# Designs tried in a protein design chat: miniprotein binders against q56419. Part 37

Target 1, 326 residues: q56419
Amino acid sequence: MEGRTLEEVQEEVFKRHGVLVPKKELEDLAKALEEAGLLLTEKVEARLKEEEEKLKRERPMRLAGLSYPEGEREARAFLEAFRASYPGEGEEARVLLMPHLEPSRVPEVYGAALAALEKTPPPERIYLVGVAHRPLKEKAAALPVPFQTPFGPALPDLPALQALDALLPFELFNTPLAFREEHSLELPLFFLKGRFPEARVLPLLVARRSPELGEALKVVLRDFPGLLVLAVDLSHVGPRFGDTPLTRTLAEEARRRDLGFLERLAEGEPEAALAFLGANPTRIDGVEVVASLLPLLRERKGKVLAHRLDLEAPTLSAVGAGTLVL

## First folded at step 17 (miniprotein)

Design m4
Fold by ESMFold2, fold request of step 18:
Structure m4 (fold): chain B 326 residues (1-326), chain A 105 residues (1-105)
Amino acid sequence: as target 1 above (326 residues)
Amino acid sequence: TEEERRFEWLFKYAREYLREGYESGNPEILRLAIELFKEALEIAKRTGDPEREALVLWYLAAAYFDLGDKEEARKYAREALRIAEKKGIEDVIEWAEELLRELED
């Protein structure tokens, strides 16, 4: 028993596990433990360990009934509605860039991704690369378990994941708790699994650019071919994101940055796309993923299918999303 | 000092969770952000920092706006505006006024 304050417990748990537990939750837990209030650290860590063990078996849906329907029939209708919001035709993709922003905010951008998937032969596996919104112990991570969807479980490609892990200078399976709420995997996966129900998945997160990840993936993709998906958003501007209020000028800049980034990627020039952003003043979300995956993006030419800067007037803020095939 | 360090830590991650909740549509993450902003607000009040207090109040208003809780969103936006007007914090005045225009009937 150590006599730590709730603040000290909160900070220690974050330091060790990357999970910031609110003081209110710690207070509630302490109140529920009549005898063991001063053992709070051990109880919190036991709960986190239990959650980690659950995540080592499967990753359940967190957004069903929120961002997409829970039932399979409704989920299929949802996919059809999104496809219909993009009346154009797609292109075959070996690499697909698609958003992870709430689908109802940018329906035609997700619709464009579905149009691309219609033109894409069903892959044996999908390399799904999202953006870690919680700290990882390393630059990147994977979770080699089934991800539940309304269309059934998206099964992991264990041989490909093991091959990737073996090539990295760090343990790939390093932060299960970071996957617990990670929407950058769950939202795109809903669309991908709905279109490719038999494909296995490599669910990957990038926290910080990792050239080692891109080099390793290039090797793994040779032996385990599949669809590479970059699940990233574009500009984030306005007060929500610590920026000045959205103006016509800022919106025009964000659109210019988004499209210039996507167009340079479409020309097979990912280094030029990154250089175009400079200090990334509009906070394009995808830079760490693109910077990690340079070997997979070089010389791949393609097409921007859709883009939207989603404006939210009441908060004077906007988020960009796009669909790119390579 | 220690409270200022703790404020910055809470404020940083509360804003990241707000963004995550906004982007995912997950109300549980929005509630997480709200609780962290409330912790940060307590610190801003104790340290007597009206700029920090007004900022956090606006972010609380935005989080409740995302949840669809217009009553709480109005409450926090009005409090942010009151402090910002009294102390001349022009950015927060503009932000709060715009949010309140949406929240007023």
Scores: ipSAE 0.666, ipTM 0.876, lowest interface PAE 1.6, mean pLDDT 91
Fold by ESMFold2, fold request of step 18:
Structure m4 (fold): chain B 326 residues (1-326), chain A 105 residues (1-105)
Amino acid sequence: as target 1 above (326 residues)
Amino acid sequence: TEEERRFEWLFKYAREYLREGYESGNPEILRLAIELFKEALEIAKRTGDPEREALVLWYLAAAYFDLGDKEEARKYAREALRIAEKKGIEDVIEWAEELLRELED
């Protein structure tokens, strides 16, 4: 018997499952075993399979007590405090762009999203499209299970999800483990479920632009109408993100790119919004989502309700967040 | 080389996890990023690459800063600064000094 190195196990698990298990964790497991190599690999695979099977039944809260309260009454008060952070009026949304950045960093931007939801008739379902922060086996994915929230479970719209899956040239339900920690769904869902407790959800992730997803969603939305939510952040600038230190000039450029992107989307010109970003030098993370959803964004005019470039002086970095209704 | 390829792979995903942890406030993800940065640091030291070493040390400092662990954040930021000053890595000097100003309060 020849055993694999820990590094080989790490890379093989990543290739097969999109999960990068730190070598330290593998070392700890190996120390607990008399036999190494293939046995270690099999134990890692079994643990990942067990987690995957749990995620096929439900997706538990990961950020309760961290980014929002776990208790329902406290969660309602929390949601109202965010609404109060934005003193303006909303607009009815058929498409809503909102952030997924830690809510306490941009409270008025989330408040603007709540203001828009106040003006929006309760939808039967919400198409919640986030940004995959973990690798997906395909360009996009969904997880057709209840997502737990302080307001009760957000139930999946299984008929709409099955219809979407049937229209795609790849399996939609392809990477359950990528949803395990995905905050781009969990953070917006807190606000959406709190406002629309009866709505079902299509929890979707985009890793790489998928024109096929946008075409399929256009068809599915005709038969299964609902609210489309793009849960994306904007510019990411500074050393945190592999960029030069934040300067006044870089911050103004990031703000200009964020607002220019949002304003072109508000004019119903998503291709122009993408072209405006060029090589995307400020790393707006909404690009792959917008590029996937072009058929749903074209010719939809609307309004930018809020924007904030959240500055973090100690790391010379910033992240942009915005609220757009279409 | 194989070590250079492995460094780039680890460094890429460690930074993505750091971003995810920063955006979510999830300490479990921040600790994941830290472990991957520590692996990348070991490669940078073994290959004798002070620019990579200083960069990774600064990212470790940022990750511990996000966790609220000021002691570890200071430790790694000071080490990043020491290497960057010795080797003339100007950007990391500036990054480390700004972070240390906050942590020295």
Scores: ipSAE 0.618, ipTM 0.855, lowest interface PAE 1.8, mean pLDDT 91
Fold by OpenDDE base, fold request of step 18:
Structure m4 (fold): chain B 326 residues (1-326), chain A 105 residues (1-105)
Amino acid sequence: as target 1 above (326 residues)
Amino acid sequence: TEEERRFEWLFKYAREYLREGYESGNPEILRLAIELFKEALEIAKRTGDPEREALVLWYLAAAYFDLGDKEEARKYAREALRIAEKKGIEDVIEWAEELLRELED
């Protein structure tokens, strides 16, 4: 049996599970087995199953001590500092669009989100919809477990998650490993849990547009009311993201697209927002999320509270971030 | 060829991991990106593709920059610049020069 190469195993595992196993780890496993190919794959799969079993209990913090403080006291001070970075007042949110970019890059944008949360009555539950940066088996997924935060665990709303699953044409509880390292949920959840410690959470990821998700959520929200949060970034431009260096023209185009997108959402015209982007040449991150949630965004008027195109000068690249209240 | 296919796969997903690392600040993700870029670099060297080599070297420099390893970032940026200048790869020249300027300040 022509044994699969380590590279083939790595590619297969990545394709199947969205997990990149380091080549060194595969080499070590292969040496331990004195065999390659099928046996190596089986061992990798067994290890991944063990990780999946752990994720059935809880989702640990991955970015604590890096992107935000691990300790509760320090975490509270961190929240207050971010809030202070936004000098304005917020507005009550029924829908909140906020970033998932590393917070230190766009503190005032997160500050604007916190300002909005200050004006928002504490919800019973938060529908937190992030972007899947790793492949999902389905268009969308949920992880129905506690997410650890410095403020204690964010507990899942199991009844609402089950109601959502029942209305979807696919299994909602898929690809648990995609949640393990997903920052698009972890980073916004820090801020949300810090302000609404008693709220249950529905942690959702979108990989590709699912109109069914928006329709199902619209029904679920009737019986299970809560705050809808879109945790999305905006434009990604420059060499880091596959473009030419950030020129004035490219930056202006990124800003134009970001603001044009947000403004149309603020007007309650999500279809117009998507149409405005066309082929999305500046790679707005949140397109698939917005496209999935159209029924929940229509006719809702709101306000853009903040926007920033954060420049990383050394790589001539930039990422857009914004805060929108609907 | 299989080597070209492998290179394109590595280079694609290394950039995706680099993006994820940039957005999250997660050093483990950046280390995975670096691993993939290093393998891609070796393929580019073996196949004698200086354009791919220069490009991968710049991305390695960017990844090490994200990790806060300025020394390795400078090393890879200089090598990217050297190859790019030798081969007249204007884009990589510009990118490498800019990264080096920012690393010297």
Scores: ipSAE 0.575, ipTM 0.832, lowest interface PAE 1.0, mean pLDDT 91
Fold by ESMFold2, fold request of step 18:
Structure m4 (fold): chain B 326 residues (1-326), chain A 105 residues (1-105)
Amino acid sequence: as target 1 above (326 residues)
Amino acid sequence: TEEERRFEWLFKYAREYLREGYESGNPEILRLAIELFKEALEIAKRTGDPEREALVLWYLAAAYFDLGDKEEARKYAREALRIAEKKGIEDVIEWAEELLRELED
């Protein structure tokens, strides 16, 4: 075989690594390698290996200067502004559900999370469970390295992560590249690290529901107590998400679905919350996380502190976000 | 066909990256989505599918809108509207008109 097309390379790299490299980038690489007499596929693999090795040492900030300030002083002021956006009182959380949507879109929802953290004793560690936006090699994954924040590095809880890995029927540390851009960990972590600067973190991603993860976490939490955080968004409706344009009726349905889901979770009835969604017609983002964590959510009663369906009129679309304490 | 399979693959992931870019505010992810939509657009043009072409053009406009590149967003939204009006693709007409109202203001 003399050579693969750029399209074949693109698809092969995606199948092997879960990374979709644009054809234009491959074209540029191919021209540079032809000038140097080097093989395209060997160079692509070497680049991905280098990035993977960097991620095995630390996870740098990707959204500093975009979604939150890079400097520590400005970051502290940013947190206080978000808390001020929610004038209500929080409640102590043993489990916290909070969004991962761009904070400026739902400031009072993040503010409600901060209000809950005010009432929460500082934990030794935080189990931060996000939604994988890139393919994972398994149903779930972790990255056991420091995550950089404006407040300093969020250190991994290595003993708890190792205990979790030992209880799973698959290797937990399986897809470092999936963490490279993952905002469902980075955005909540900014708020959590800012309020609990001494807590260690278990940064976890769910791609597909895993009952094994929930059962393993139940065991690990007994030996390594901490705060469980579900970093999930709610309804996604409108043309951005393959729906018809947002109407008053669709917005009302999305709100009803979001609140009905959250309220059933607040009653300690996570199976009923999932059943309420049926086929999930408004595309609530947290379903796979909740389905994984059923053993940790059953019989825990709590309160919905905030909800917002964030409307974007120019694209006729909306995303829901909420704050729930259990 | 192979072209149809490849279009569906690119279009699926381009939309997933657009959603991620919208949710995170990350311009690197938005630029990735744009490049994938441009690949999908090339296929839609080669296969002579005006519904796919108009649809992808609207998503390109939305992606450039998210980046704050108003000139590119207007360009793609106008082209989406032109094709959708000519071919009677009512959903894309509505989508493009709403986006253009924001960009013209």
Scores: ipSAE 0.599, ipTM 0.856, lowest interface PAE 1.9, mean pLDDT 91

Design m4
Fold by OpenDDE base, fold request of step 18:
Structure m4 (fold): chain B 326 residues (1-326), chain A 105 residues (1-105)
Amino acid sequence: as target 1 above (326 residues)
Amino acid sequence: TEEERRFEWLFKYAREYLREGYESGNPEILRLAIELFKEALEIAKRTGDPEREALVLWYLAAAYFDLGDKEEARKYAREALRIAEKKGIEDVIEWAEELLRELED
């Protein structure tokens, strides 16, 4: 049986685990094994299993010293600076939609989220739903371990996570490696932990729309009340994302789609928000999360606190971000 | 062909990693994107597809820009522009020219 090529192994591992192993590393492993194919795959699988075992203990910070300060004192000052960037007042949130874009790009949008959190009574737990930027084995996943932050570990709510798992038709605790570098959880968690140090967290990722997740969460929230957070970005337009260069027309369309989406959510009409986007030509990344959480968003009225279309001029591209409270 | 399939896979996921790296600011993810783009570039060169080659070169320039490596970004943007001008690829010409203008400052 002709052994699999290094490229085939790389693709297979990526598809199965959401991990890209560098070709050079595969070459080194292949040389060490004197054979490619099944043996190489087995070695890669064994190494990935070891990494998964580490993630059973804790999820370390990946963006500390890059996107936010590592030290607690500096991290607190960072929070205050972001809050100061939003001149408005917040509203109490039962559901918070906030970005997961690198904070320095949209400081006032994160500032609006902090303003909302200031008006929100400390929750016992936070349901943090991010976007999976890597493949998951199932439509959604959770990682039931402490997430490290500059403010100490965000501890998982194990009872609530177990209750959620029991109501889902699939294993919730799947694809732990997808959480290792997922910024859609790490970035919002920084702000959430800084504001609510005692809250437990349910770190959830959505890869594909799961109506089952929303229905299960609706049941779980009755016994385990908490703050629901949707960590999602909005439009992604320009050459970086497969479009033509950002023009006035394209920017206007991105803003129209972003605001039209958020406004319909603020009116308690999440199905109308999804219908408004249609084929989602401006690539709002929050679509699969919203589609999964419809039962929790229906008839909830709220307010859009902030929106920005952040331009990257060198690549003629832009990303939308917003903060919504329900 | 298998080479075309491999190119499309590399190019797709390189762009996804570039997006993730851009959004997070994680340089390790950007480096992974660069590796995939470089492999895609070699395929495009070997298959003689100048449109794909020019496009990949521009994305490499963007990735190095995101890493803060202005020198490598300029190098790849210039090469993208050169190929695009030679072949009349108007979109890549515009994108490469803009990136180069921003890299001169």
Scores: ipSAE 0.573, ipTM 0.831, lowest interface PAE 1.0, mean pLDDT 91
Fold by OpenDDE base, look of step 17:
Formats: C-alpha cells, sequence, structure tokens
Structure m4 (fold): chain B 326 residues (1-326), chain A 105 residues (1-105)
C-alpha cells in the first residue's frame, strides 16, 4: 500500500470522489491486490472509473421501491395521492423551492409543489438545483446524462449545460460519483418528471456557495428559458443533528427561522433571507443553494404555499420543509 | 493525535451519512453510516473516552432504528444508556431513554 493505511485510502477516495468505499470492500480489494501485486489505490481507482463510466450513460434510480413506486401506474397513483394531500390551489412558478426530504414525511409540502406545477405552463427545461450531501471537487457540479424515473428517463439539456459550463470559471462536469446516490435530485425529479414528462433537465448540485453559478445561470436562462427548481430542506434540529432534544422553544425557533427565511425569499429579498439566518443555528439546508442563486432570486415576489416541521419522535429531532413559488 | 483525528473524521461523516440516509430512506447509505460509527466506536473504546463511546452508541441505535432493525437499535441504545448512567452523561441518558421508550412499543 506504499505506506498508506486503508483508512487513509478511504479518506482520500471520499475527498476526491465523494464516495465512501466500505472498509470491508477495501479489505477485500487489498487482499486481492496482495495476491495480484497491485496497489490498493489502483484497484480502487479502476473500480471507481468503472462506476464513472456507467454514470456517463445514465443515472439509475436508487430510491425506486423505497421512497416512491418503481412502476409507472403505481407512481402516477402516488403523485395523485400527494397532490390530494394539499387542499389548496397552486400558483404559477418561475422559481420553485421544494423539499428533498423523504416524501412520506411531508406529503402536503410535495402536494403544494404539485399544485404549483399544475398552474405552471410546461417548461422546455428544468434547472434542478439540489444540495450536495457529499463532497464535490468544485463548488457546484452537473451530471449531463439521463436520470431514470418511473415515468421514463429525464433527459439532459446538453446545449444549456454546455452553455453554463462555458461561463463558469471551473469545470461544471465534475465529481460524477457524487450524483450516484444523491437524493436531493432524485426525489424532486420524480415529481417534476411526472408532471412535465417532456421537459429536459439540468441536474445541478451545490456543495458551497458559488456566486459565479448564479451569474452564469442568469445569462444562460436568457437563451435557454426554463423553470428553476431549488430542491432544499429547511431546519434540522434535535440530537440527530447535534442539538438538544426538540422542545417547544426549539421547534418555535426552527419554525421562525424557516418561515422568516421563506417569507424574505417570497418578498424578493434573498440577501435579507440569508442575513436573517446569521450563523444558521437551526441548520437550514438550502443556504448554500440560495447564496449561489442570488441573481435569480432578487426582486422576484412570490408566495409560501406550505411549510412543515416534521417530528421524528424516537430521536426527538425534526426537519423543516417548505414550498415557495416565485 | 492521529486517533483523535480519525475519530473526528469518522464521526463527522457518519453523521452526514446518517442524515442523508434518514432524509432519503436509502438503506445502503445507512449501512455506510453504521460502518463508520462502528469504527469510531472502536477508537472511543481504545482511547478510553466514555463520553464519545456513549454518544456513538446512541447514533448507532438511531441508525439501526432508521433501518427498521429494532432489535439492534435496542441493543445499542441500552449500551449507550448503561455507559451514560455510569459516567453521568445526562444528555445521552435522556436520548437513550427516549429511544428505548419508542422501541418498546
Amino acid sequence: as target 1 above (326 residues)
Amino acid sequence: TEEERRFEWLFKYAREYLREGYESGNPEILRLAIELFKEALEIAKRTGDPEREALVLWYLAAAYFDLGDKEEARKYAREALRIAEKKGIEDVIEWAEELLRELED
């Protein structure tokens, strides 16, 4: 192993590729390598390369049969049930903020998103901006391949993606492995594809605030108009997330921050929304996404359609989710 | 120390994977979290840090709960509680008791 431990290799692979290779798998590889006289790093890299090559063709469903139905008929019924869970009417969206939390936890919030989509003319393309839960090589990334859904593949808008890449100071098409398991794209995409089957998609991930991304997208949107979707959750509070157990006070603070954030966005004041959060003590998920998209959110007025702070009682923790149209 | 650094890394990313697994419901990601927590637990045991040990045990219990493995969740929650009570770690006591209460139903 040229002096590196399995742990060091695991850390390095994680940092470089956003993939955690199980230690057992590394051990098996190391054993195989000892037998083959090859370096562990080379075999790991070869395997990762194979996975990357697969991701050059398509991104398969990872949550089908778990978070949503795999079959199209069942998936359509699922969509209808979620829409039914929101009793209100939607509004036309040019920008949609919606959650990426497991749908069954916040059905009415997804229902509100569907209600908004019902009032939205079918876009040619959807800019779907999710949260990178894994490290990226750059502040943001895209995967320019079809994403599988129960409704068929969501096809990438390659011309628009290329235009975006050309305007960024970094390589947009980086860290493909970070997309493999990323639910912040997959879950929203289910609803979006179900509603707009013919729309092309730009699947984007943000790891860190990138003002360059917002400026570039603003330019790209002129030539390639479409629906902008921010797939973000809100507060994460309780022991699961490093806090004390959910109390009335903590829940009220989480709601205050969530709603205060969303309301300021609805007023067209994204900088005020970020400033309102300060150090973000309730860990609103979408901060880096909003910070990256400021040019696209400024002066856009809209409406908060839904909000929920969903409790997980066994861990005394809660996650905020919301739906906002602009 | 190198062990402390390794623990902090493992514990950080285990929690991130636990979060991702919780949010997505993806059992594969939860299993990755469990793996990292187990390694962190071993380090905590070797270094003789009962606070870290109790904390990691609670997170393991939470991860197994998310997987739907109530038996393993109870096992780790009980062990977390045992260590926390022995060492007077009030936060973990409360968290473990609550988790156990929900697991007994």
Scores: ipSAE 0.568, ipTM 0.834, lowest interface PAE 1.0, mean pLDDT 91

